VH-VL binders against Transcription elongation factor GreA (greA). Designs and how they scored, part 17

Target 1, 156 residues: Transcription elongation factor GreA (greA), of Dehalococcoides mccartyi (q3z8e7)
Amino acid sequence: MVEKIPMTASGYKKLEDELSTLKVKRIDVIEEMRLAAMDKDMRENAPYHAAKEQRGQIEGRIKEIEHELKYADVSEYTDTNTSKVNMGSTVKLRDPKNGECCTYTLVSPKEIEPLKGKISASSPIGKAVFNRNKGEQIEIEVPSGTLQYIIEDISF
Short names: E, the ipSAE of ESMFold2; O, the ipSAE of ESMFold2 at other seeds; V2, 0.75 times the mean of E and O plus 0.25 times the DockQ between their complexes.

## First folded at step 6 (VH-VL; framework fv_libivirumab)

Design x3 (from w6 with light chain T99Y; at its last look DockQ between E and O 0.44; V2 from the best seeds 0.00; counts 0 for: pae E 4.2 > 2)
Fold by ESMFold2, look of step 6:
Structure x3 (fold): chain C 156 residues (1-156), chain A 119 residues (1-119), chain B 112 residues (1-112)
Amino acid sequence: as target 1 above (156 residues)
Amino acid sequence: QVQLVESGGGVVRPGRSLRLSCAASGFTFSNYAINWVRQAPGKGLEWVAIIWYDGSKTYYRDSVKGRFTISRDDSKNTLYLQMNSLRTEDTAVYYCAREWRIFGAFDIWGLGTTVTVSS
Amino acid sequence: DIVMTQSPLSLSVTPGEPASISCRSSQSLLYSNGYNYLDWYLQKPGHSPQLLIYLGSYRASGVPDRFSGSGSGTEYTLKISRVEAEDVGVYYCMQGLQYPYTFGQGTKLEIK
């Protein structure tokens, strides 16, 4: 038994579409491997190994999506404005240095659109805010360093 | 409308100086790092410099370090590039580009301003 | 410096057919926070660059679904499922993991 994975109906559909695309890509990569294995030369078979690596990535993602679809719990967002940050929450983050705010909504994996403010709970921002209360200070790690924010508001 | 507008380009002799400006409008300037990217005639894109959203850090490509200075004035929503000791290889179109702090994407670019360094 | 290598450097495509551009980095662009700091940009003739794909696989606002990005670590691919005349221009990958930020050499896409 595995825990259910919360997801919107649109998130579920996006995963189904990605799965279909990956299954087509898998067919192409398997053919690339077959052709590369028939064309031996004096160097090591780099084309075959490259295709094999790509196939592994595709198979892994397919397995992940099939798991997510199998255990998906398709539900609506909650609209409470005073709970801790959870799936479906919209958080307003304030930069204490300049008082400016950025807004992010926690969405299911298929609905992720970072530049539109739609992020997963497992993203750097999502991990920092999940289960937190209004007024808490958080840190977000990025390649250039650590960013500081205050949770200004939580809504739906 | 979200936009960046460069200005200050021109034709100069080697060894001279030029100051480029990048005026921002339609967004909260202090939330973003801003980059200068250049493109020599017929060539690819080349990153030049960055200044962080709060002005605390600046970084430069090696070929311009010590000659170029990037700065920002948030009260004017303006980015600057002071270019000293110009060389012929600095000839390019110079773009400013907005960078998202967490995602690193350059989602807004200016139209570019042309700098020509020739004898 | 992280070296970004694009292939091919030039591509001539019949309208309606697919196109694929690869980008290899000299080191992994996957950061410990889980993001791949790899962007794709298109520069149409006479225009400034525009963002197509960021973090390896996310489409920027207004970018048609026929554009897709994939890959992780050191290998990335931009695909156009059906090339249209408006797709003509030069495509660049860029790493945003370490200063100096670096671009690939560019891939010029033209219509046959």
Scores: ipSAE 0.260, ipTM 0.657, lowest interface PAE 4.2, mean pLDDT 86
Fold by ESMFold2 at other seeds, look of step 6:
Structure x3 (fold): chain C 156 residues (1-156), chain A 119 residues (1-119), chain B 112 residues (1-112)
Amino acid sequence: as target 1 above (156 residues)
Amino acid sequence: QVQLVESGGGVVRPGRSLRLSCAASGFTFSNYAINWVRQAPGKGLEWVAIIWYDGSKTYYRDSVKGRFTISRDDSKNTLYLQMNSLRTEDTAVYYCAREWRIFGAFDIWGLGTTVTVSS
Amino acid sequence: DIVMTQSPLSLSVTPGEPASISCRSSQSLLYSNGYNYLDWYLQKPGHSPQLLIYLGSYRASGVPDRFSGSGSGTEYTLKISRVEAEDVGVYYCMQGLQYPYTFGQGTKLEIK
């Protein structure tokens, strides 16, 4: 039975970023080994053995990160700013004039679908809600004028 | 199912009136601006009028100002276009289309109702 | 009023080949909030218009990924990477920045 690895959403992202950089470093180290192996005497080839050791370290760390990401459990843990709108938040906005609500989720650029409520943090709505608390009033400028909303709820 | 259904079209003589209706279902009507768009036979699309989601603003193309009135009854999920002093140039298929107030875009259109103004 | 000008007004395309339609506006459609208020609609023969692209580049729900929109400011392009028989009809661009909203003249797409 393999235990889940608790982590925050920010911790998960840090591991993904580290994995990406290590995969690039691996390419470089493999080329260093190939160049160093052009020397005929491998027993005395200090550059080759140094690169081989570095490759072993990189491969080991990659395997660790891939395991941690595979078994990560982020559902129990959130960053300390879960009371405020952040990446991955879903916000319910109430129009105080008519009481009607609309819902938006802050997503990565690949997932943007405005009419489905999926927006970026840099979008007009995203900028207006980012780092705000439940109950705060926001304004959104559109060509037809200024829209006013109250943050009714924040979820993740 | 999200839909808009127009009705009230017909054949009338110049100078007469018609009232078009647009019945909405399957969505929260009060969250959307609604537009009327028309298309004369063999011609392109022409925007006619809009009413905002809360009814606070209405706008019209110049050629219909003072003759057409757009309105909404959110308790009945229905949009209206009162067309007075009709002219032959108003002959067209009339569509209603909903618009999300932040992004624009007419993502749902009705099937249209035909208005013919002829002597 | 913002004038919308489409080019070409008529297009005959062999199935499987690409198609490109341009739309020019008499003034910028880029609003200070960062959105380009430009939509593309397809009206198939005998049907109501349907939304293809909004805010210049976002595909509406159910629109195949062979449709793409690009451009900013005063110049916009709709591309179909591989035209299919179901794509026949009239394509309209529309600006939603300023009342009155205005459409281009339409581009009729036909299959050879």
Scores: ipSAE 0.343, ipTM 0.705, lowest interface PAE 3.6, mean pLDDT 86
ESMFold2 (binder alone), look of step 6: mean pLDDT 94; pTM 0.961

Design x4 (from w6 with heavy chain W52Y; at its last look DockQ between E and O 0.32; V2 from the best seeds 0.00; counts 0 for: pae E 12.9 > 2)
Fold by ESMFold2 at other seeds, look of step 6:
Structure x4 (fold): chain C 156 residues (1-156), chain A 119 residues (1-119), chain B 112 residues (1-112)
Amino acid sequence: as target 1 above (156 residues)
Amino acid sequence: QVQLVESGGGVVRPGRSLRLSCAASGFTFSNYAINWVRQAPGKGLEWVAIIYYDGSKTYYRDSVKGRFTISRDDSKNTLYLQMNSLRTEDTAVYYCAREWRIFGAFDIWGLGTTVTVSS
Amino acid sequence: DIVMTQSPLSLSVTPGEPASISCRSSQSLLYSNGYNYLDWYLQKPGHSPQLLIYLGSYRASGVPDRFSGSGSGTEYTLKISRVEAEDVGVYYCMQGLQTPYTFGQGTKLEIK
């Protein structure tokens, strides 16, 4: 059993676009390497070695994107706004005790950055908000106890 | 941009008091738990105290309970550590550190303020 | 209190070679929500600590991808795939599961 990589249709599209761009850039870098290699002394050929390193980075990123696209699960998610929290949603959570708000976006595992508000659906916040409506009160369990929030807004 | 700035350190005799301040800027102070962490000269890091984002809970390491009081004034974006009955073992650089509310990481640290307790 | 034990306490590494630091906790740091509440910090000489890794495996903003964290439960590892001169300092693990929060003893990394 291989684990699927959940993502939105817009996320999938962005990966496809990046892949296309990288494949074009790869062609250009290979040509740069070929032109630079016309020099007889390869050990003094800094442009060749710089292009070779850039090619390695491009090949690595292409491989990574092809893996993500191969195992992507895009089957029922859209970037269209709905009344319920889904993958790709941005939610605004309000603490009812003090009125302070925080904002999180549900992203794929490869895009997770919890301190920047990019979280997975399987995270404590993600589990609490997934499939919930605007106005619902949610609870987020953390080691120090249970935090209470109200879903103030849902957007995409 | 995002900053924590400690102040109030100094040299004092055992049994005296000091009040440390930590001024926050560049972020919404009221959304974060803030911690005090100290480091004795040549030693490792030692957690001292935390105050939660809403001020509802405070916790202290055992060696400072009853002597130290952590507090916050969200209108001034300032964290405080009142240190009473100071001992030579309290000699350290004191850092304030921002904790992301849910994830527990100390992602922003001040530069520290030095407290020296000597007789 | 949760005791954090680091190994090794000092490490001398040739530039460009890998390094690995272990951290063991006296209790599991895996919370029921699925996260390991373990952080890694670097304190460079003369500086405040800086966050490297949080929740066991997530890299903080601006931290080079040669740093990685792994592990679960009571055993955690920080890896540096290619040590650079700027990596010199003392590395600390810390548990954020319950107060009092506790740090490991520190691991001093030096270049040889």
Scores: ipSAE 0.011, ipTM 0.586, lowest interface PAE 8.7, mean pLDDT 84
Fold by ESMFold2, look of step 6:
Structure x4 (fold): chain C 156 residues (1-156), chain A 119 residues (1-119), chain B 112 residues (1-112)
Amino acid sequence: as target 1 above (156 residues)
Amino acid sequence: QVQLVESGGGVVRPGRSLRLSCAASGFTFSNYAINWVRQAPGKGLEWVAIIYYDGSKTYYRDSVKGRFTISRDDSKNTLYLQMNSLRTEDTAVYYCAREWRIFGAFDIWGLGTTVTVSS
Amino acid sequence: DIVMTQSPLSLSVTPGEPASISCRSSQSLLYSNGYNYLDWYLQKPGHSPQLLIYLGSYRASGVPDRFSGSGSGTEYTLKISRVEAEDVGVYYCMQGLQTPYTFGQGTKLEIK
């Protein structure tokens, strides 16, 4: 049972573009490692160690993207189903303590900007609201305690 | 539009008191935890105190605990820092900073008010 | 108290080249909700600090995509893919996991 990774078509394309860029960068870094390795003691070679670290970061990100693309569930959600929170939904959350609202839009991982309200379905806020109905109470765990909200509205 | 404005800084002798104010505008003040952060001349940032939304919790760095009191008046959209028994090491620019607990970030900072404690 | 250690404490970078700043915490900043409570701030000369990155990897409003944050647990990195003249200033990491909140020592970035 493999968990699918929800994203929009735009999000999928952004991952493909990042992957392509990283594969080009990988070629450059491997060449930098080769050039650095032609010199002196490999263990005490700062340029080699720096390039090796950079390659590790690039390889790690490539593997992450390849995994996300392999298990991607690409959907273009519409406002005709506003009864439940889905990818592409905009949700309005009301704090029951003071009645103030905040608004979030579920977006692909590449489009995430939480202070602008753009969150992924896998984020703590996204997980709390995904597949929920208008009027449901949700809880979000933070270091200082549990925050409670009511889903006041769902739109697109 | 969204802003924080500090006031109440000045020059005082050690052992005296000052009260700093932080006036908020352009957002619903009662929804946010607010922090005081200070910066001694030529030095780094140092967190001083926090008051949570609704005033339910306050916390202080050890060096100011018992001397400083953070408070808020949500009806006036104003945060206060009462600073008693001031010491020369309290000399700094004092900033107020807004935090939203979900994200733990100080997303809005004031311009700062200067406190100088000298003999 | 959680001790935050930044390295390097100063950087001199040629415009257009990358920069990297590390931040280490004395204990994990990863909370049970899956977020790393680690922020990055930039204080430009003569200005108040401004938020760059929060929760380890999310860019704040208006922050260019050449800035990125990564890391988890006790080790975090801020990267600038191509340094520009406007990026000069002092960079601070901060943990927001538990009070007292604590900052790193700061990293001064200058243009060569």
Scores: ipSAE 0.000, ipTM 0.546, lowest interface PAE 12.9, mean pLDDT 83
ESMFold2 (binder alone), look of step 6: mean pLDDT 93; pTM 0.954

Design x5 (from w6 with heavy chain N31K; at its last look DockQ between E and O 0.02; V2 from the best seeds 0.00; counts 0 for: pae E 16.3 > 2, placed apart)
Fold by ESMFold2, look of step 6:
Structure x5 (fold): chain C 156 residues (1-156), chain A 119 residues (1-119), chain B 112 residues (1-112)
Amino acid sequence: as target 1 above (156 residues)
Amino acid sequence: QVQLVESGGGVVRPGRSLRLSCAASGFTFSKYAINWVRQAPGKGLEWVAIIWYDGSKTYYRDSVKGRFTISRDDSKNTLYLQMNSLRTEDTAVYYCAREWRIFGAFDIWGLGTTVTVSS
Amino acid sequence: DIVMTQSPLSLSVTPGEPASISCRSSQSLLYSNGYNYLDWYLQKPGHSPQLLIYLGSYRASGVPDRFSGSGSGTEYTLKISRVEAEDVGVYYCMQGLQTPYTFGQGTKLEIK
């Protein structure tokens, strides 16, 4: 079973842009290594060794992004079936005791912005709301106990 | 328009000096290594020298080492080849060539300037 | 120094026929970054050289796809699938792995 990586269209685009930037930077670093190696004093060639380390970091990040893009699940965000919370959904949660409301948007890990209400599907709130309908009561586990909310609205 | 233009060639007697220039335009000169390549009449191509993008390293073919000096002035976008103690064997068309950053190939060549060393 | 040996040194071809030029190096041109530092240049009569193929097999900008490069290590080939009149000139391989950079002797391509 291949594990899919949920993300928004915006998150997918950001990864594509980072990948493109890294591939260009990789080209520069490989050339820096070649130019540095033309100096026959390889044992004392700090620029060569610095570029080699930088190349390793870039290659590692490229492989990580290519994996994330290969297994990305973005297609769910284009479905018009809006009855359930999914990746890209914005949910409004109401505390039934006092009527306070909180709004969150489910995004990929690279898109998390807590101050803007953008949370991952793996967060306590994300796990509690995923695949739920409007009007459902949910429970969120926190150190002090279990909090109760009602899904008041779902939008996209 | 990316281009390299050589100048400074001429006819000189053995033992004399010439200074070749290579004017660059249309690209960020300071980011590229530049090479000199020569071609004797009716002969093949022969690499002469390279200077790194920052001027920190220079390399020469053995037959010109100690006689030729490659240099660059990035403020003028100009590459130079100072040619001292010229010999008849140095008679050739001299090209400057830009080294393509990551790929190491000579992707831009000048038109060449002719150096003739004869008595 | 890395010696570059081209074969043949002269080639006479009828337009539309294929052509193949070999280049051998005295040492492997494969660098630790995975690339073969072998380039091909064409010098047309009365002109400066122009890059055709770099890193063994990549076509330079504007080079028709009838030109292809192959090979690895010490043996490389430039192929022209259908020779045209504009392909006349001298073809050079060059190693860019280490200084002094070195060229093959050149292969003169003529039209019959």
Scores: ipSAE 0.000, ipTM 0.490, lowest interface PAE 16.3, mean pLDDT 83
Fold by ESMFold2 at other seeds, look of step 6:
Structure x5 (fold): chain C 156 residues (1-156), chain A 119 residues (1-119), chain B 112 residues (1-112)
Amino acid sequence: as target 1 above (156 residues)
Amino acid sequence: QVQLVESGGGVVRPGRSLRLSCAASGFTFSKYAINWVRQAPGKGLEWVAIIWYDGSKTYYRDSVKGRFTISRDDSKNTLYLQMNSLRTEDTAVYYCAREWRIFGAFDIWGLGTTVTVSS
Amino acid sequence: DIVMTQSPLSLSVTPGEPASISCRSSQSLLYSNGYNYLDWYLQKPGHSPQLLIYLGSYRASGVPDRFSGSGSGTEYTLKISRVEAEDVGVYYCMQGLQTPYTFGQGTKLEIK
C-alpha cells in the first residue's frame, strides 16, 4: 500500500516554494565550491569543505521535499472548512466537568509540536477528533485513564 | 510568566512534620497533574508523588506511602505536600513539576525547597 | 516498578564533538495510543531540571536543534550533534508510563 502524506493546499504550496528556493540556493553553493576548488592547496581548503557541507544539507532537504510532494494527498481538505475536523483544522476541546479548553491544530508530520498544540491526524487526539463535528463528545486514552472532551469549536 | 514556587522547607529532627507548598502562576492550574520530585544531596532525581488534574487520584512512591499526603487547592493555585514522620533519608531538595494530561512531560519545574532531617 | 538504565554514567566531550546517551527500560514505554512515554531532562549545575525531549522524540520549546531523541519500546537515545559549553550538566531519562515514575541514574556531561 502506498503511504500518502496528508497536507492542505497551503501546505503543498509552502513546500513547492521552499523547493524552488533551495534549487536556486543549490546553484549558488555549487558555484562557491567551484570557485573554492580553484585554490591550489586543496588539502587545507576550508572554504571548499564548508561549501561541500552546505551542498549536502541542501541536497538532502531537496530530496525530502520531493518525496513529500510526490506522495502528497491534498484532496478534500481546505484551511477554511469548519463543518468537520480535517487536516489544517484547529479544534477547541472543552472539558465538560470544569469548562476549561485546550486547542489543537492538525498538521503534517513535519510540523508536529504536541506541547504547542500541533498534532498529527494519526495521534491520539487527531484520531479522536478527525471527521467530527462541533458539539460531539470524544474520548482520548492515556496511561492514567480515559479523558473526555467536547468539541467546542472548529476553525482554521 | 509561567512559574511554580516551592516553600515550607527547613531543618527538622526525625519523627517531625513539615508541609511544603507549591504556588502556581501564569497558567490554568486545574488543567495539569502536578508532581513532587526530590533530589538527595549528590544524588539523582526521585519521583515522590502525583495528584491528578481534578484531584481525583493520588499516587506515591512506596517509601513515603502513609507518611506523605499530596493535595491541591485550585482556588489558591497551590499544591501541598504534608510530610509526617520524617526520616533522615527524606533529606532532599523538593521540586514541584507540572505534567500534561495527554503528553506527560514535566515542562515546568519550580526552583526547589530544601528539607533537612537530622538527628 | 519500571527500571530505567542509562549509559554511560559520565561523558567528557571536546567542544564541537557529538555525544550520545542511551536509556533502556525494563518494559516497553510504548502505550497503545501510539506514544512512547519517555522524557529527557537536563539539570545544569545549580539549577532545577529542564525538559529537553518528550514522547521519545519531540523537542521542548527553546531546546536547540542539535538535541535529538530517538527510540521506541525499551531503548532510547539522546544525541547532541555538537556539544557546547552550555550543555554541561546531568542528563536524566524518565518514564511517565506508570507510577511510580522512575528516572535513570543520570549521565554527567563535562567539557574537556
Scores: ipSAE 0.591, ipTM 0.829, lowest interface PAE 1.8, mean pLDDT 88
ESMFold2 (binder alone), look of step 6: mean pLDDT 94; pTM 0.960

Design x6 (from w6 with light chain S57E; at its last look DockQ between E and O 0.26; V2 from the best seeds 0.00; counts 0 for: pae E 17.5 > 2)
Fold by ESMFold2 at other seeds, look of step 6:
Structure x6 (fold): chain C 156 residues (1-156), chain A 119 residues (1-119), chain B 112 residues (1-112)
Amino acid sequence: as target 1 above (156 residues)
Amino acid sequence: QVQLVESGGGVVRPGRSLRLSCAASGFTFSNYAINWVRQAPGKGLEWVAIIWYDGSKTYYRDSVKGRFTISRDDSKNTLYLQMNSLRTEDTAVYYCAREWRIFGAFDIWGLGTTVTVSS
Amino acid sequence: DIVMTQSPLSLSVTPGEPASISCRSSQSLLYSNGYNYLDWYLQKPGHSPQLLIYLGEYRASGVPDRFSGSGSGTEYTLKISRVEAEDVGVYYCMQGLQTPYTFGQGTKLEIK
């Protein structure tokens, strides 16, 4: 049994942001290791060993953050929870495959213009993002398949 | 300026090959699926092929399957249509058109490039 | 393949009068996400096609509000509330629900 870890809502969000950053760095370091390992003489491969050490540091920090988030006891009297997508929110979505972003604003029915990024809460995108936090992965079903996005930013 | 510009059309004999190019500018090419649509002289529009925004899926109309290959090079913002074993029925103006992956909609079209296949 | 049938195939309209073009699909274009994957395009004489209406009802950027789209499932309508001379050309509906994507036969709009 582990003791709960007190923190503020802003402290919790900072850990979430660090975790997201570290997961991206992990992808880069794993690729560095893969490329460096194409030289089969590992004893003479300084880039491989440097990347391996960096990966160990990243994985360790990720484990620490995941534990802290799992057992967090959040005090909210000095911070606000304004990070969730709601009506009027503008959401920046990142495609994890290529890193490109697209932006949508949740608007009233009179204002809907999908190709300009103005959508309803009941649209496929609106349903996927509503009441979600920065950093969450969402799926959007379209006829050509399932699209994966990460909520990169939320603004009003 | 958001645009698509086709090139590579010409007059060829049946059985020969042509490679069409579609150059994209003014937008993030890797966000869009791209389609080829053709129009025979005096006829309506006919969809030919699509390549998905990440290149993972391609689809063709039956009459060109096995003869045409759609591809994309995102580093050059360019779409290609390799047309092999051309037939007189392939004579048309060929357009490229971008498609937003969630809404469909071909919101930007090129000016077209003409392919004529005749003996 | 989804068959798209337009009617009428030609239309001659007095300037200032309304016009209506229908499009019927051989199967529903309403996807489980709630969108109808039906577009309308205009090809003016000597030009490339241009998007007018997408997802059955939404007007593309720069399209005048005298153009409207309606319908769901297998039946769709494009309306022009007051036809102008610049509206001449061939109108196509297209389904984008499943490959091969398919167009209607086209409706040629002329001014009397």
Scores: ipSAE 0.612, ipTM 0.823, lowest interface PAE 1.6, mean pLDDT 88
Fold by ESMFold2, look of step 6:
Structure x6 (fold): chain C 156 residues (1-156), chain A 119 residues (1-119), chain B 112 residues (1-112)
Amino acid sequence: as target 1 above (156 residues)
Amino acid sequence: QVQLVESGGGVVRPGRSLRLSCAASGFTFSNYAINWVRQAPGKGLEWVAIIWYDGSKTYYRDSVKGRFTISRDDSKNTLYLQMNSLRTEDTAVYYCAREWRIFGAFDIWGLGTTVTVSS
Amino acid sequence: DIVMTQSPLSLSVTPGEPASISCRSSQSLLYSNGYNYLDWYLQKPGHSPQLLIYLGEYRASGVPDRFSGSGSGTEYTLKISRVEAEDVGVYYCMQGLQTPYTFGQGTKLEIK
């Protein structure tokens, strides 16, 4: 079982468009493979092997997108609505004890940079803040104990 | 300046007691867990004890359980280590070290205070 | 207790050359939050330890980029791409996953 994948309506549409494009590219690559295989000297058929590699990359990406769309949890939140934390949101977390703040941006898994505050929605911080409102208190469990934060601000 | 300064070290005989202090400055002491780490002469680092930022949890290495007590006084920005029933094996430089943050590490260390237990 | 084993325990390096130090734990340091709770410290001669790397791979503030950490689970490596005279000292790994927190034996780095 795979946990739902949070995304915006525009993010969902982008994945649908990419999937459509890849399916068209797949058709072209399969035809290129067929034409290359008709070469009588197939012992060193470099065009066939190049097309086979490209097909593998396309099939892998298609599988990935189909999985993401199947398990997508599309928020009612729009890209112009900043009331709830969503993908692409930047959140400012305040420690209620000392008032110190830290800032994180929710990004796709391929864009994660924890030292720059770019984290995934599936990370402990990301899970704690996702779909929450400004002013909500969150708790994050770490080996040394429980950290408490208040969502001070949400921006896009 | 963020700093930790240990004091209270000295030379004592086995079976006696000492109390170490760690004075904090330049940061909000009550937001951090603090650890004691020791280093015997010519030896490596050895973790001793931790106290949680609100004082609610303390943990000790086995060899000091029941003999050492870690405590904090947030009004004085001071950490303490009460060391009872001292043994020759407790001879070391004692450091206090600050820990706070989800990404957990000892990011600030004191200069250390020397405890010598010798007959 | 989690046992931390460093290798080598002593290392002599020509200035400008790379250095590599390994740390092995008796159990995985990967926590359920996706992070490896493994830190690296340097103790320069006559000084207190200082943090170099935390969570296995992240460089502490002010640490030069010639220092890097890698690894996961039970195997970790600290690399220095070009050793400088100021890098002399004893390097320790530490696990921060569970109490009692434990250090490796230390690796003494010297200049040839």
Scores: ipSAE 0.000, ipTM 0.508, lowest interface PAE 17.5, mean pLDDT 82
ESMFold2 (binder alone), look of step 6: mean pLDDT 94; pTM 0.959

